# Designs tried in a protein design chat: VHH binders against Uncharacterized HTH-type transcriptional regulator MJ0568. Part 23

Target 1, 125 residues: Uncharacterized HTH-type transcriptional regulator MJ0568, of Methanocaldococcus jannaschii (q57988)
Amino acid sequence: MSQSIEDYLERIYLFIKENNRPIKTTELAKLLNIKPSAVTNMAKKLHRLGYVNYEPYIGITLTEKGIEEAKKILDKHKTIKIFLVEFLGLDEKTASEEACKLEHALSDEILERLKIFMEKFKDKV
Key: E = the ipSAE of ESMFold2; O = the ipSAE of OpenDDE; V2 = 0.75 times the mean of E and O plus 0.25 times the DockQ between their complexes.

## First folded at step 20 (VHH; framework vhh_7yz9_2)

Design g2 (from m2 with D101N; at its last fold request DockQ between E and O 0.79; V2 from the best seeds 0.00; counts 0 for: pae E 2.5 > 2, unsure alone 64.2 < 65, grease 25.4 > 24.2)
Fold by ESMFold2, look of step 20:
Structure g2 (fold): chain B 125 residues (1-125), chain A 120 residues (1-120)
Amino acid sequence: as target 1 above (125 residues)
Amino acid sequence: QWQLVESGGGLVQAGGSLRLSCTASGRTFSDYAMGWYRQTAGNEREWVAFISSGGYTTYADSVKGRFTISRDNAKNTVYLQMNSLKPEDTAVYYCARVGSNFYEEWGQYWGQGTPVTVSS
């Protein structure tokens, strides 16, 4: 999954969870610091891929597939951040920034094995 | 939202065997590492065995060589084959997605578990 798609799904998910309503294309454009036309183009792509529902009057919501994918992306971010803070001793802000960079590079299998490592050794750090 | 149901526990004599099962409701079951844990009264759950999405397994030292974890992704099920059981294996056994303790927002719940009693 591309970084652009992952960033869109993650931000849409967090917005809807926090605000309990669809996100408007202009709102998402502001949050991502990009042109509204770019958001519209990506929303159409995400719709074709089955990740979002897009309605001009309502805005953007996630399908069940989109929610699952967004949760996977957040899972990567949180797992990496926890590892960096608790096992490597980074501060929360730095760990969050580094996790954002790393989450797009890790395969699902390596992420899951990182979780296993953290569970095995959490009391030893 | 995931739900997990453990089964297969019971009373066995020391040296005996049991096979535990855990069925999950999640559609992405095959994407996630799963684990077996056990708990005695008044203590925290301790991990027993893990299996990654890709089939990598690891075991707690106390059960290594006696227990085998496996999964059947078509049935959304994780198994724990427990051989050469000892009284110290007596506990309630739980199955869980690895990482559940780090990500409360993912909606995973611990089941009621399946009790195992090993008599000496």
Scores: ipSAE 0.431, ipTM 0.800, lowest interface PAE 2.0, mean pLDDT 86
Fold by OpenDDE, look of step 21:
Structure g2 (fold): chain B 125 residues (1-125), chain A 120 residues (1-120)
Amino acid sequence: as target 1 above (125 residues)
Amino acid sequence: QWQLVESGGGLVQAGGSLRLSCTASGRTFSDYAMGWYRQTAGNEREWVAFISSGGYTTYADSVKGRFTISRDNAKNTVYLQMNSLKPEDTAVYYCARVGSNFYEEWGQYWGQGTPVTVSS
């Protein structure tokens, strides 16, 4: 899965969780700092891939498939961020920025082993 | 969303064996590392064994060579085979999704615990 797709799903998930409604393409464009036309094209693509439901003038919602994928990405971000802050001593802002990059690069297995490492040594930091 | 249920605890004699099971609800069990912890009254909970989604395992020094952690993703279940049990293994054993201790919603990814008593 591309970084762009993962970013979209994550942002959509967070918005819906906070607002309890579909997100409009214009709203998503603003959040991602991109053109509305680009969002529309991506929304159509995500719909075809089965991650979202897209209806013009209504907005974008996540399918069950989309929700599960978004949760995975958020879990990666959260884990990596915590590791960078608690174990490597980074500030919250820098850690968040780095986590946003690394969450798309790390394999699932490496992420889980990182979690294991953190659990094993959490009392030593 | 997630619910963990432990089973298999009980009373066993020293040198005996016991097999714990932990079944998880949800559809994403296979994506996450799972682990076993144990706790005695008045003491902090300690990790016992972890298993990654890919099958990587690691054990606390006190149980190495005696305990084996495994998983069956088709059944959403993680196991702890405990052999050569000792009285000092007596504790309540908890199943958990690894990493949950760092989350604010950590309680969602822990079981209720199953008691293990090893008699001399």
Scores: ipSAE 0.734, ipTM 0.915, lowest interface PAE 0.5, mean pLDDT 93
ESMFold2 (binder alone), look of step 20: mean pLDDT 79; pTM 0.805
OpenDDE, look of step 20: ipSAE 0.725; ipTM 0.912
ESMFold2, look of step 21: ipSAE 0.401; ipTM 0.783
ESMFold2 (binder alone), look of step 21: mean pLDDT 78; pTM 0.801
ESMFold2, look of step 22: ipSAE 0.294; ipTM 0.723
ESMFold2 (binder alone), look of step 22: mean pLDDT 79; pTM 0.801
OpenDDE, look of step 22: ipSAE 0.722; ipTM 0.909
ESMFold2, fold request of step 23: ipSAE 0.226, 0.258, 0.368; ipTM 0.691, 0.711, 0.783
ESMFold2 (binder alone), fold request of step 23: mean pLDDT 79, 78, 79; pTM 0.801, 0.796, 0.800
OpenDDE, fold request of step 23: ipSAE 0.670, 0.679, 0.666; ipTM 0.893, 0.899, 0.893

Design g3 (from m2 with G54S; at its last look DockQ between E and O 0.56; V2 from the best seeds 0.00; counts 0 for: pae E 4.2 > 2, unsure alone 64.2 < 65)
Fold by OpenDDE, look of step 20:
Structure g3 (fold): chain B 125 residues (1-125), chain A 120 residues (1-120)
Amino acid sequence: as target 1 above (125 residues)
Amino acid sequence: QWQLVESGGGLVQAGGSLRLSCTASGRTFSDYAMGWYRQTAGNEREWVAFISSSGYTTYADSVKGRFTISRDNAKNTVYLQMNSLKPEDTAVYYCARVGSDFYEEWGQYWGQGTPVTVSS
C-alpha cells in the first residue's frame, strides 16, 4: 500500500474518532495541507479500493476494511514512537515525526518483533 | 473489542505437564504477536513466552526448553505447552497481545488469568 493511501486512512480514522462524523474533503485537505481537488480524487480512489465511503456533500467515512487498515497503521506509529522515546531517548516531537516516516516502511513482522523486543527489555531502560 | 480468555490451568505434580489455551475474540488476531505472562502474589508480572504473527518464538530463560508457545490463527488461539513443571512455575498465567501495556490497553488485551499450581 502506498504511503499516501496510508496517510489518508490514518487521518480519516483519527478525525472520525475525535469528531464522530464524516470528514469533509475540505477538512481533510486542510489537515493534509493539500488541495481539495486532490483529496476528492483520492477519496474516489479509496472508495474504489473499498477503504472508504465517499459521498459528495456528506464526506468521507471508513469501511470496515478501512478501519482495520487505519488501525494497523496507527499501531505501527504508536509502537515506533514509543520505541524511539522510551528506548532511544528521543523527544516526543522528533519521535512522532520519525515514526510517521518509518510506519510506512516497516514490515508487519518486524513491527511484531519490535514489540516483542520492547516487552522483553522494557525494564532495562 | 478484543477479549482474551485463558483456560487449562490447574494442579499438577512436579515433573508434570499442562497445556494452557487463550482464545481471542478479535478479528485481527493473526496480525498481532501474542504472549504469556505469569504472576505470583506480591510480585510483578513476568513475561514467559512470546510468539509473533509469523511464528517466531522467544522464551524466558526460566522456562526455555520446557515450555512451548504456539498459535492457531484459524481458531484465534494461542497455546502454552508446559512440560517438566516445577514448583517455581506456580503462578497465575495470563495471555496478552504483545505491546498492549505500552498503549494503556491493558484491560482490553489481557485475559483474566488461569492459575497453575505445581506441587512438590
Scores: ipSAE 0.683, ipTM 0.892, lowest interface PAE 0.6, mean pLDDT 93
Fold by ESMFold2, look of step 20:
Structure g3 (fold): chain B 125 residues (1-125), chain A 120 residues (1-120)
Amino acid sequence: as target 1 above (125 residues)
Amino acid sequence: QWQLVESGGGLVQAGGSLRLSCTASGRTFSDYAMGWYRQTAGNEREWVAFISSSGYTTYADSVKGRFTISRDNAKNTVYLQMNSLKPEDTAVYYCARVGSDFYEEWGQYWGQGTPVTVSS
């Protein structure tokens, strides 16, 4: 999955979780700081890929596939952030920014190994 | 929803063996690293063994060489084979997904535990 798709799914998930309603294309464009037409094009792509339900004028929601993928991305973010703060001593704001960059590059296998490492050594830090 | 059910615990003589099982309900069990932990009364849970989705395993020093973790993704099950058991292994054993949950809609990802008592 591309970084752009991952950013869209994460933002859609967080919005719907917080607001309990579909996100409109204009709202998503504002959150991502891009043109509404770019959001519309991506929403159609995400729909074709099976990640979102898209209804013009109503907004965007996630399918089960989309929710699962968004949760994996957020789990990567949280795991990396905890590692950077607890093991490397970064402040939370910097760690969150760096985690956003790293989460798109990290493979699922390496994420699992990182989690195992953190569990093994959390009492030794 | 996500549920974990441990089984296979019981009373066993020192030097004996037990095999614990943990069956998961839910989607994509095979995508998660899983672990066994144990806890005695009044103490924090401690990790015992981990297995990644690809089969990478690691063990706490106290059980290395005696315990073996494995998984059967077709049955959504993770196992802990415990050999050469010692009274110090007496605990409630739990299985869980390794790490922390973020944005989990399900409840706690811990099972309810299976008691193991190793007598002298």
Scores: ipSAE 0.200, ipTM 0.651, lowest interface PAE 4.2, mean pLDDT 85
ESMFold2 (binder alone), look of step 20: mean pLDDT 79; pTM 0.795

Design g4 (from m2 with E104D; at its last look DockQ between E and O 0.87; V2 from the best seeds 0.00; counts 0 for: pae E 2.3 > 2, unsure alone 63.2 < 65, grease 24.4 > 24.2)
Fold by ESMFold2, look of step 20:
Structure g4 (fold): chain B 125 residues (1-125), chain A 120 residues (1-120)
Amino acid sequence: as target 1 above (125 residues)
Amino acid sequence: QWQLVESGGGLVQAGGSLRLSCTASGRTFSDYAMGWYRQTAGNEREWVAFISSGGYTTYADSVKGRFTISRDNAKNTVYLQMNSLKPEDTAVYYCARVGSDFYDEWGQYWGQGTPVTVSS
């Protein structure tokens, strides 16, 4: 999937997990620093793809498919961040920023091989 | 969400073979690296073999050339073929998603384990 879809799913998931309610288009637009109309257009696309439920005045929630995909993206982010901090010595803030950039570039297979590497060598770093 | 059921353990003579199976009940099995681990009494659980989603494999030095990990994504199953077994292979064997200890948000997904006893 595309980078923008991944960014939307991740942000929607985290918001709902923390706030226990749907995220409104204006709230998501503010978090992403984009226009509400761009959020509405993407919400309609995500709905067609089966990732979200979107209702005016109520907001956006994730389908089961959307939740599963968001969890994969977050797992990738977390794995990369841990690698950058624990194996390369970056500070938490820098590592989080770099992980956000890298998560869209790595394939699932390379991510899983990184996990294997980290598990094999965790005591040697 | 994931449930893992190991099977195939038992009592075997040194030099013998066993094939362990681990079936996952859950979504997205094919997306994740899987591993076999083992634990002997009084020791930490140690990794034995890993297999990536795409079939890349790696083994602990103590089992190289004797053990083979494989997977069947259509059956949500990972296998460990153990040949030329030694008494020091005696342990409870567990399968798990690789990296469970790093990612507490998803929890640890361990089965009950399958005991393997290798007698001399």
Scores: ipSAE 0.360, ipTM 0.771, lowest interface PAE 2.3, mean pLDDT 86
Fold by OpenDDE, look of step 20:
Structure g4 (fold): chain B 125 residues (1-125), chain A 120 residues (1-120)
Amino acid sequence: as target 1 above (125 residues)
Amino acid sequence: QWQLVESGGGLVQAGGSLRLSCTASGRTFSDYAMGWYRQTAGNEREWVAFISSGGYTTYADSVKGRFTISRDNAKNTVYLQMNSLKPEDTAVYYCARVGSDFYDEWGQYWGQGTPVTVSS
């Protein structure tokens, strides 16, 4: 999965979780700092891929598949962030920024092994 | 909203064996590392063994060579084969997603526990 797709799914998920409604194309564009036309094109793509429901004038919602993928991405972000903060001593902001980069590069297996490492040594930090 | 249910505990003599099972209700079981913990009365819970989604395993020093953790993703189940049991292995054994305590938003996932008693 591309980084761009992951970013969209993550942002859509967070918005819906917070606002409990579909996200408008213009709203998502603002959040991602891109043009609304680009969002529309991606929304159509994500819809074709089965990650979102896109209806003009209604907005974008996540399918079950989309929710599942979004949660995985968020899990990576949170795990990496916690590692950077708790184990490496980074501040929250820097850790979050770095996690946003690393979450797209880290394999699922390495993520789980990182979790294992953190669990094994959490009392040592 | 995962639910974990442990089973397989019981009374066994020193040198004996037990096999614990833990079944998860989550649909994404195969994506998560799982682990076994144990706890005795008045003490903190300690980790025993972990298994990654890809099958990587690690064990506490006290159980290395005697315990084996495994998983069956088709059954959403993680196992703990305990051989050469010792009285000091007596505890309530719990199954959990690894790192559950780090993620308050997702909740903490472990079961009710299954008691293991090893007699001398």
Scores: ipSAE 0.650, ipTM 0.875, lowest interface PAE 0.6, mean pLDDT 91
ESMFold2 (binder alone), look of step 20: mean pLDDT 79; pTM 0.797

Design g5 (from m2 with S100T; at its last look DockQ between E and O 0.63; V2 from the best seeds 0.00; counts 0 for: pae E 3.3 > 2, unsure alone 62.6 < 65)
Fold by ESMFold2, look of step 20:
Structure g5 (fold): chain B 125 residues (1-125), chain A 120 residues (1-120)
Amino acid sequence: as target 1 above (125 residues)
Amino acid sequence: QWQLVESGGGLVQAGGSLRLSCTASGRTFSDYAMGWYRQTAGNEREWVAFISSGGYTTYADSVKGRFTISRDNAKNTVYLQMNSLKPEDTAVYYCARVGTDFYEEWGQYWGQGTPVTVSS
């Protein structure tokens, strides 16, 4: 899955979790710092792929498929961020920015081995 | 939601063997690294062995060479073969998914554990 799709699913998920309502296309455009027309085009694509429910003027929600994918992306982000902060000593802001860059490149197996490493040594930090 | 059920514990004489099992309920057992931990009364749980989704394994120094972790994804089950048991291996043994899932309600999933007693 492309980085653009992953960024949309992540942001939609977090917004709905925090606000308990659909996200409007204008709101998502502001959060992603892109044109509203780009959001509309991607929302239609995500709908065709089965990741979102999209209603003009009401907004965007995630399907069950979309929620599951968003959770996987965010788990990867959190794992990398924790590693950078707790094991490498980065500040929270820098770690979050670097995690965003790394999460799209890391394979699932390597992520799981990173989790194992972190669990083995969490009490040694 | 994940539920883990450990089994196979019991009383064993030093030098003996036991095989522990842990059966998981959940959406995608095969996607997650699994581990065995143990705990004696009044102490923190300590990790014993881990296995990744792809079959990579690692062990605590105290059990290396005596214990073997394995998994059967078709049965949603992880195993711990414990050989050459010592009284110091006496503990309640727990299986768990490795790591914290940021958007999962429980973070770390634990069952009731399975007690192992190794007599001297």
Scores: ipSAE 0.262, ipTM 0.702, lowest interface PAE 3.3, mean pLDDT 84
Fold by OpenDDE, look of step 20:
Structure g5 (fold): chain B 125 residues (1-125), chain A 120 residues (1-120)
Amino acid sequence: as target 1 above (125 residues)
Amino acid sequence: QWQLVESGGGLVQAGGSLRLSCTASGRTFSDYAMGWYRQTAGNEREWVAFISSGGYTTYADSVKGRFTISRDNAKNTVYLQMNSLKPEDTAVYYCARVGTDFYEEWGQYWGQGTPVTVSS
């Protein structure tokens, strides 16, 4: 999955969680700092891929598939961030920024092994 | 939303064997690393064995060569084969998703525990 798709799903998920309503294309555009037309194109793509429901004038919502994928991405972010903060001593802001980059590059298996590592050595830090 | 249920504990003589099972209710079991912990009264919980989603395993030094962790994703189950048991292995054994303690969600992703007693 592309980084762009993952970013969209993550952002959509967070918005809906906070606001409990569909996100407008214009709202998503602002959050991602891109043109609304680009969001519309991506929304259509995500819809075709089965990750979102897109309806003009209503906005964008996540399907079950979309929610599942978004949660996985968020889990990666959270895990990586915690590792950077607790194990490497980074500040929260820097850790979050780095995690945002790494979450798209780290494989699922490596993520799980990282979790295992963290669990094994949490008392040593 | 996840529920874990351990089973297989009991009384066994030193040198004996037990096989513990842990079944998860979640739909995404195959995506997560799982582990076994054990705890005795008055002591802190200690990790025993972990298994990644891809099958990578690691063991505490105290159980290496004796215990084997495995999983069956089709059954949403993780196992702990315990051989050559020692009295020191006596504890309540818990199953959990690995890393949930960091998320402060341990209580949601661990089981009730199954007691193991190894007699001399």
Scores: ipSAE 0.687, ipTM 0.895, lowest interface PAE 0.6, mean pLDDT 92
ESMFold2 (binder alone), look of step 20: mean pLDDT 79; pTM 0.800

Design g6 (from m2 with T28K; at its last look DockQ between E and O 0.79; V2 from the best seeds 0.00; counts 0 for: pae E 2.5 > 2, unsure alone 64.4 < 65, grease 24.5 > 24.2)
Fold by ESMFold2, look of step 20:
Structure g6 (fold): chain B 125 residues (1-125), chain A 120 residues (1-120)
Amino acid sequence: as target 1 above (125 residues)
Amino acid sequence: QWQLVESGGGLVQAGGSLRLSCTASGRKFSDYAMGWYRQTAGNEREWVAFISSGGYTTYADSVKGRFTISRDNAKNTVYLQMNSLKPEDTAVYYCARVGSDFYEEWGQYWGQGTPVTVSS
């Protein structure tokens, strides 16, 4: 099962923020419900791309570049979720699930235009 | 944390022009939509103009055709060219990232504003 780079970075970021330690490959495999070998392969790829530090004795951490990318993904999630709740009337759980699906597809320009729309019409909802 | 510094305000006769500037400190300025807002005494802050990361612009009806928002991503700066100024344009002008009120994690930072007074 192939997982997007963005999903890996977001999950790693949230784990480290919450637990204040590196995430082990076995832990990430359980969180993503995939094989440990798939996590190891992706961790090596993310390391080559400059997003993570990966060492067997430490686990996986994010580089500064990885943290910045993860925060950008989380910003997309939050923006989409607020739109779905505040403008379309979805409940929080449904909005969060739909935001997870949409965040990987939106370009930066469209996200920022969505923010503009929300700001222009926030008092009309 | 982003820091925003507005400048260029002042006293101008009706029909005159001013150019406001807002310099942002912070990473990824080019990824964010920016906006100008204004506030008169006793009133809520209102949006004036927005510019997206890619240069899409939109304006409040009251300023359309008279004001122009622009950006220079290399200088982390957004501008508001204000022409044909009217006394009702008198306000303190602020810049911000668009959508700052929706995000609790990043705080809601406005600059201190730059006052504009348009005399008759």
Scores: ipSAE 0.351, ipTM 0.763, lowest interface PAE 2.5, mean pLDDT 86
Fold by OpenDDE, look of step 20:
Structure g6 (fold): chain B 125 residues (1-125), chain A 120 residues (1-120)
Amino acid sequence: as target 1 above (125 residues)
Amino acid sequence: QWQLVESGGGLVQAGGSLRLSCTASGRKFSDYAMGWYRQTAGNEREWVAFISSGGYTTYADSVKGRFTISRDNAKNTVYLQMNSLKPEDTAVYYCARVGSDFYEEWGQYWGQGTPVTVSS
């Protein structure tokens, strides 16, 4: 899955979780700092791929498939961020920025092994 | 949404064996690393064994060579085969989704525990 798609799903998920309503394309555009037209095109693509429901004038919602994918990405982000902060001593901002990059490259298996590592050595840091 | 239920604990003599089971009710079980912990009264919980989604295993030094963690993703179950048990292994054993404590989701991804008593 492309980084762009993952970013969209993650952002959409967070918005809906916080606001409990569909996100408008204009809102998503602002959050991602991109043009609304680009969001519309991506929304259509995500819809075709089965990750979101897109309805003009209503907005974007996540399908079950979209939710699962978004949660996975968020899990990676959180885990990586915690690792960077707690184990490597990075500040929150830098850790978050780096996690945003790494979350798209880290495989699921490596993520889980990272969690194992963190669990094993959490008391040593 | 996740619930973990441990089973298989009991009383066993030193040198004996037990097999613990932990069944998860959550979705995407196969995606997550699982682990076993144990705790005695008045002491901190300690990790015993972990298994990744891909089957990577690791063990605490105190149980290495005696315990074996495994999983059956089709059954949403993680196991702990405990051989050559020692009195020092006496504890309440808990299964958990690894990393849940990092997200403050301890209550959601831990079981109720199963007691193991090893007599001399």
Scores: ipSAE 0.745, ipTM 0.918, lowest interface PAE 0.5, mean pLDDT 93
ESMFold2 (binder alone), look of step 20: mean pLDDT 80; pTM 0.814

## First folded at step 21 (VHH; framework vhh_7yz9_2)

Design j1 (from g2 with E104D; at its last look DockQ between E and O 0.71; V2 from the best seeds 0.00; counts 0 for: pae E 2.5 > 2, unsure alone 64.2 < 65, grease 24.7 > 24.2)
Fold by ESMFold2, look of step 21:
Structure j1 (fold): chain B 125 residues (1-125), chain A 120 residues (1-120)
Amino acid sequence: as target 1 above (125 residues)
Amino acid sequence: QWQLVESGGGLVQAGGSLRLSCTASGRTFSDYAMGWYRQTAGNEREWVAFISSGGYTTYADSVKGRFTISRDNAKNTVYLQMNSLKPEDTAVYYCARVGSNFYDEWGQYWGQGTPVTVSS
């Protein structure tokens, strides 16, 4: 999955989890710092791919497929951030920024092995 | 979010064997590394063995050579074959997704576990 799709799914997921309602295209545009027309085009693409439900003027929600993908992306972000903070000593803000850059590159197997490594060696730091 | 059910524990004599099972509810079970942990009264849970989504395994030094972790993704099940059991292996055994204690946002659940008692 492309990085832009992953960024959309993550932001939609987090908004809906916090606010318990669909996100409007104007709200998502503000969060992503892009034009509403770009959000509308991507929402249609995400709908075709089966990741979102999109109703004009009501907003965007995630399908089960979309939720699964968003959770995987968020899991990668959190795992990498914990590693950077706890094992490499980065501050939270820097670690979050670096995790955003790295989360799209790691394979699932390597991420899971990173989790194993962190669990095995957590008391060594 | 998964529900995990451990089974297969019991009372065995030192030197004996048991096979523990852990069945998960979840379509994406095969995507995640799984682990077995154990806990004695008054102590924190300690890891015993891990298996990655791709089949990489690793073991705590105290069980290496005696315990074998495996998985059957078609059955959403992880196993722990425990051979040459010692009284020191007496504990309640739990399975979990590796990294369960990194963050709580996903709704982390530990099952009731499966008790193992090894008598001398």
Scores: ipSAE 0.390, ipTM 0.779, lowest interface PAE 2.2, mean pLDDT 86
Fold by OpenDDE, look of step 21:
Structure j1 (fold): chain B 125 residues (1-125), chain A 120 residues (1-120)
Amino acid sequence: as target 1 above (125 residues)
Amino acid sequence: QWQLVESGGGLVQAGGSLRLSCTASGRTFSDYAMGWYRQTAGNEREWVAFISSGGYTTYADSVKGRFTISRDNAKNTVYLQMNSLKPEDTAVYYCARVGSNFYDEWGQYWGQGTPVTVSS
């Protein structure tokens, strides 16, 4: 999965969770700091891939598949961020920025092993 | 959202064996590392064994060579085979999704626990 797709799913999930309604393409464009036309194109793509439901003038919602993927990405971000802050001593802002990059680069297996490592040594830091 | 249910605990003599099971309700079981912990009254919970999504395993020093953690993703189940049990292994054993303790906003995924008693 591309970084762009993952960013979209994550942002959509957070918006819906906070607002309890579909997100409009214009709203998503503002959140991602991109053109509305680009969002429309991506929404169509995500719909074809089965991650979202897209209806013009209504907005974008996540399918069950989309929700699962979004949650995975968020889990990666949080895990990496906590590692950077608690184990490596980074500040929250820097850790968040780095986590946003690393969440797309790390394999799922490495992430889970990182969780294991953190759990084993959490009392030693 | 996730529910974990442990089973297999009981009374066993020293030197005996016991197999614990933990079944998860989540669809994404295969994506997460799972682990076993144990706790005695008045003490902190300690980790016993972990298994990654890819099958990587690690054990506490006190159980190395005696305990084996495994998983069956088709059944959403993680196991703990305990051999050569000792009285000091007596505890309530808990199953958990690894990492859930680090951030409360996502919830903690623990089972109810299953008691293991090893007699001399």
Scores: ipSAE 0.673, ipTM 0.885, lowest interface PAE 0.6, mean pLDDT 91
ESMFold2 (binder alone), look of step 21: mean pLDDT 79; pTM 0.802
ESMFold2, look of step 22: ipSAE 0.365; ipTM 0.755
ESMFold2 (binder alone), look of step 22: mean pLDDT 78; pTM 0.799
OpenDDE, look of step 22: ipSAE 0.668; ipTM 0.880

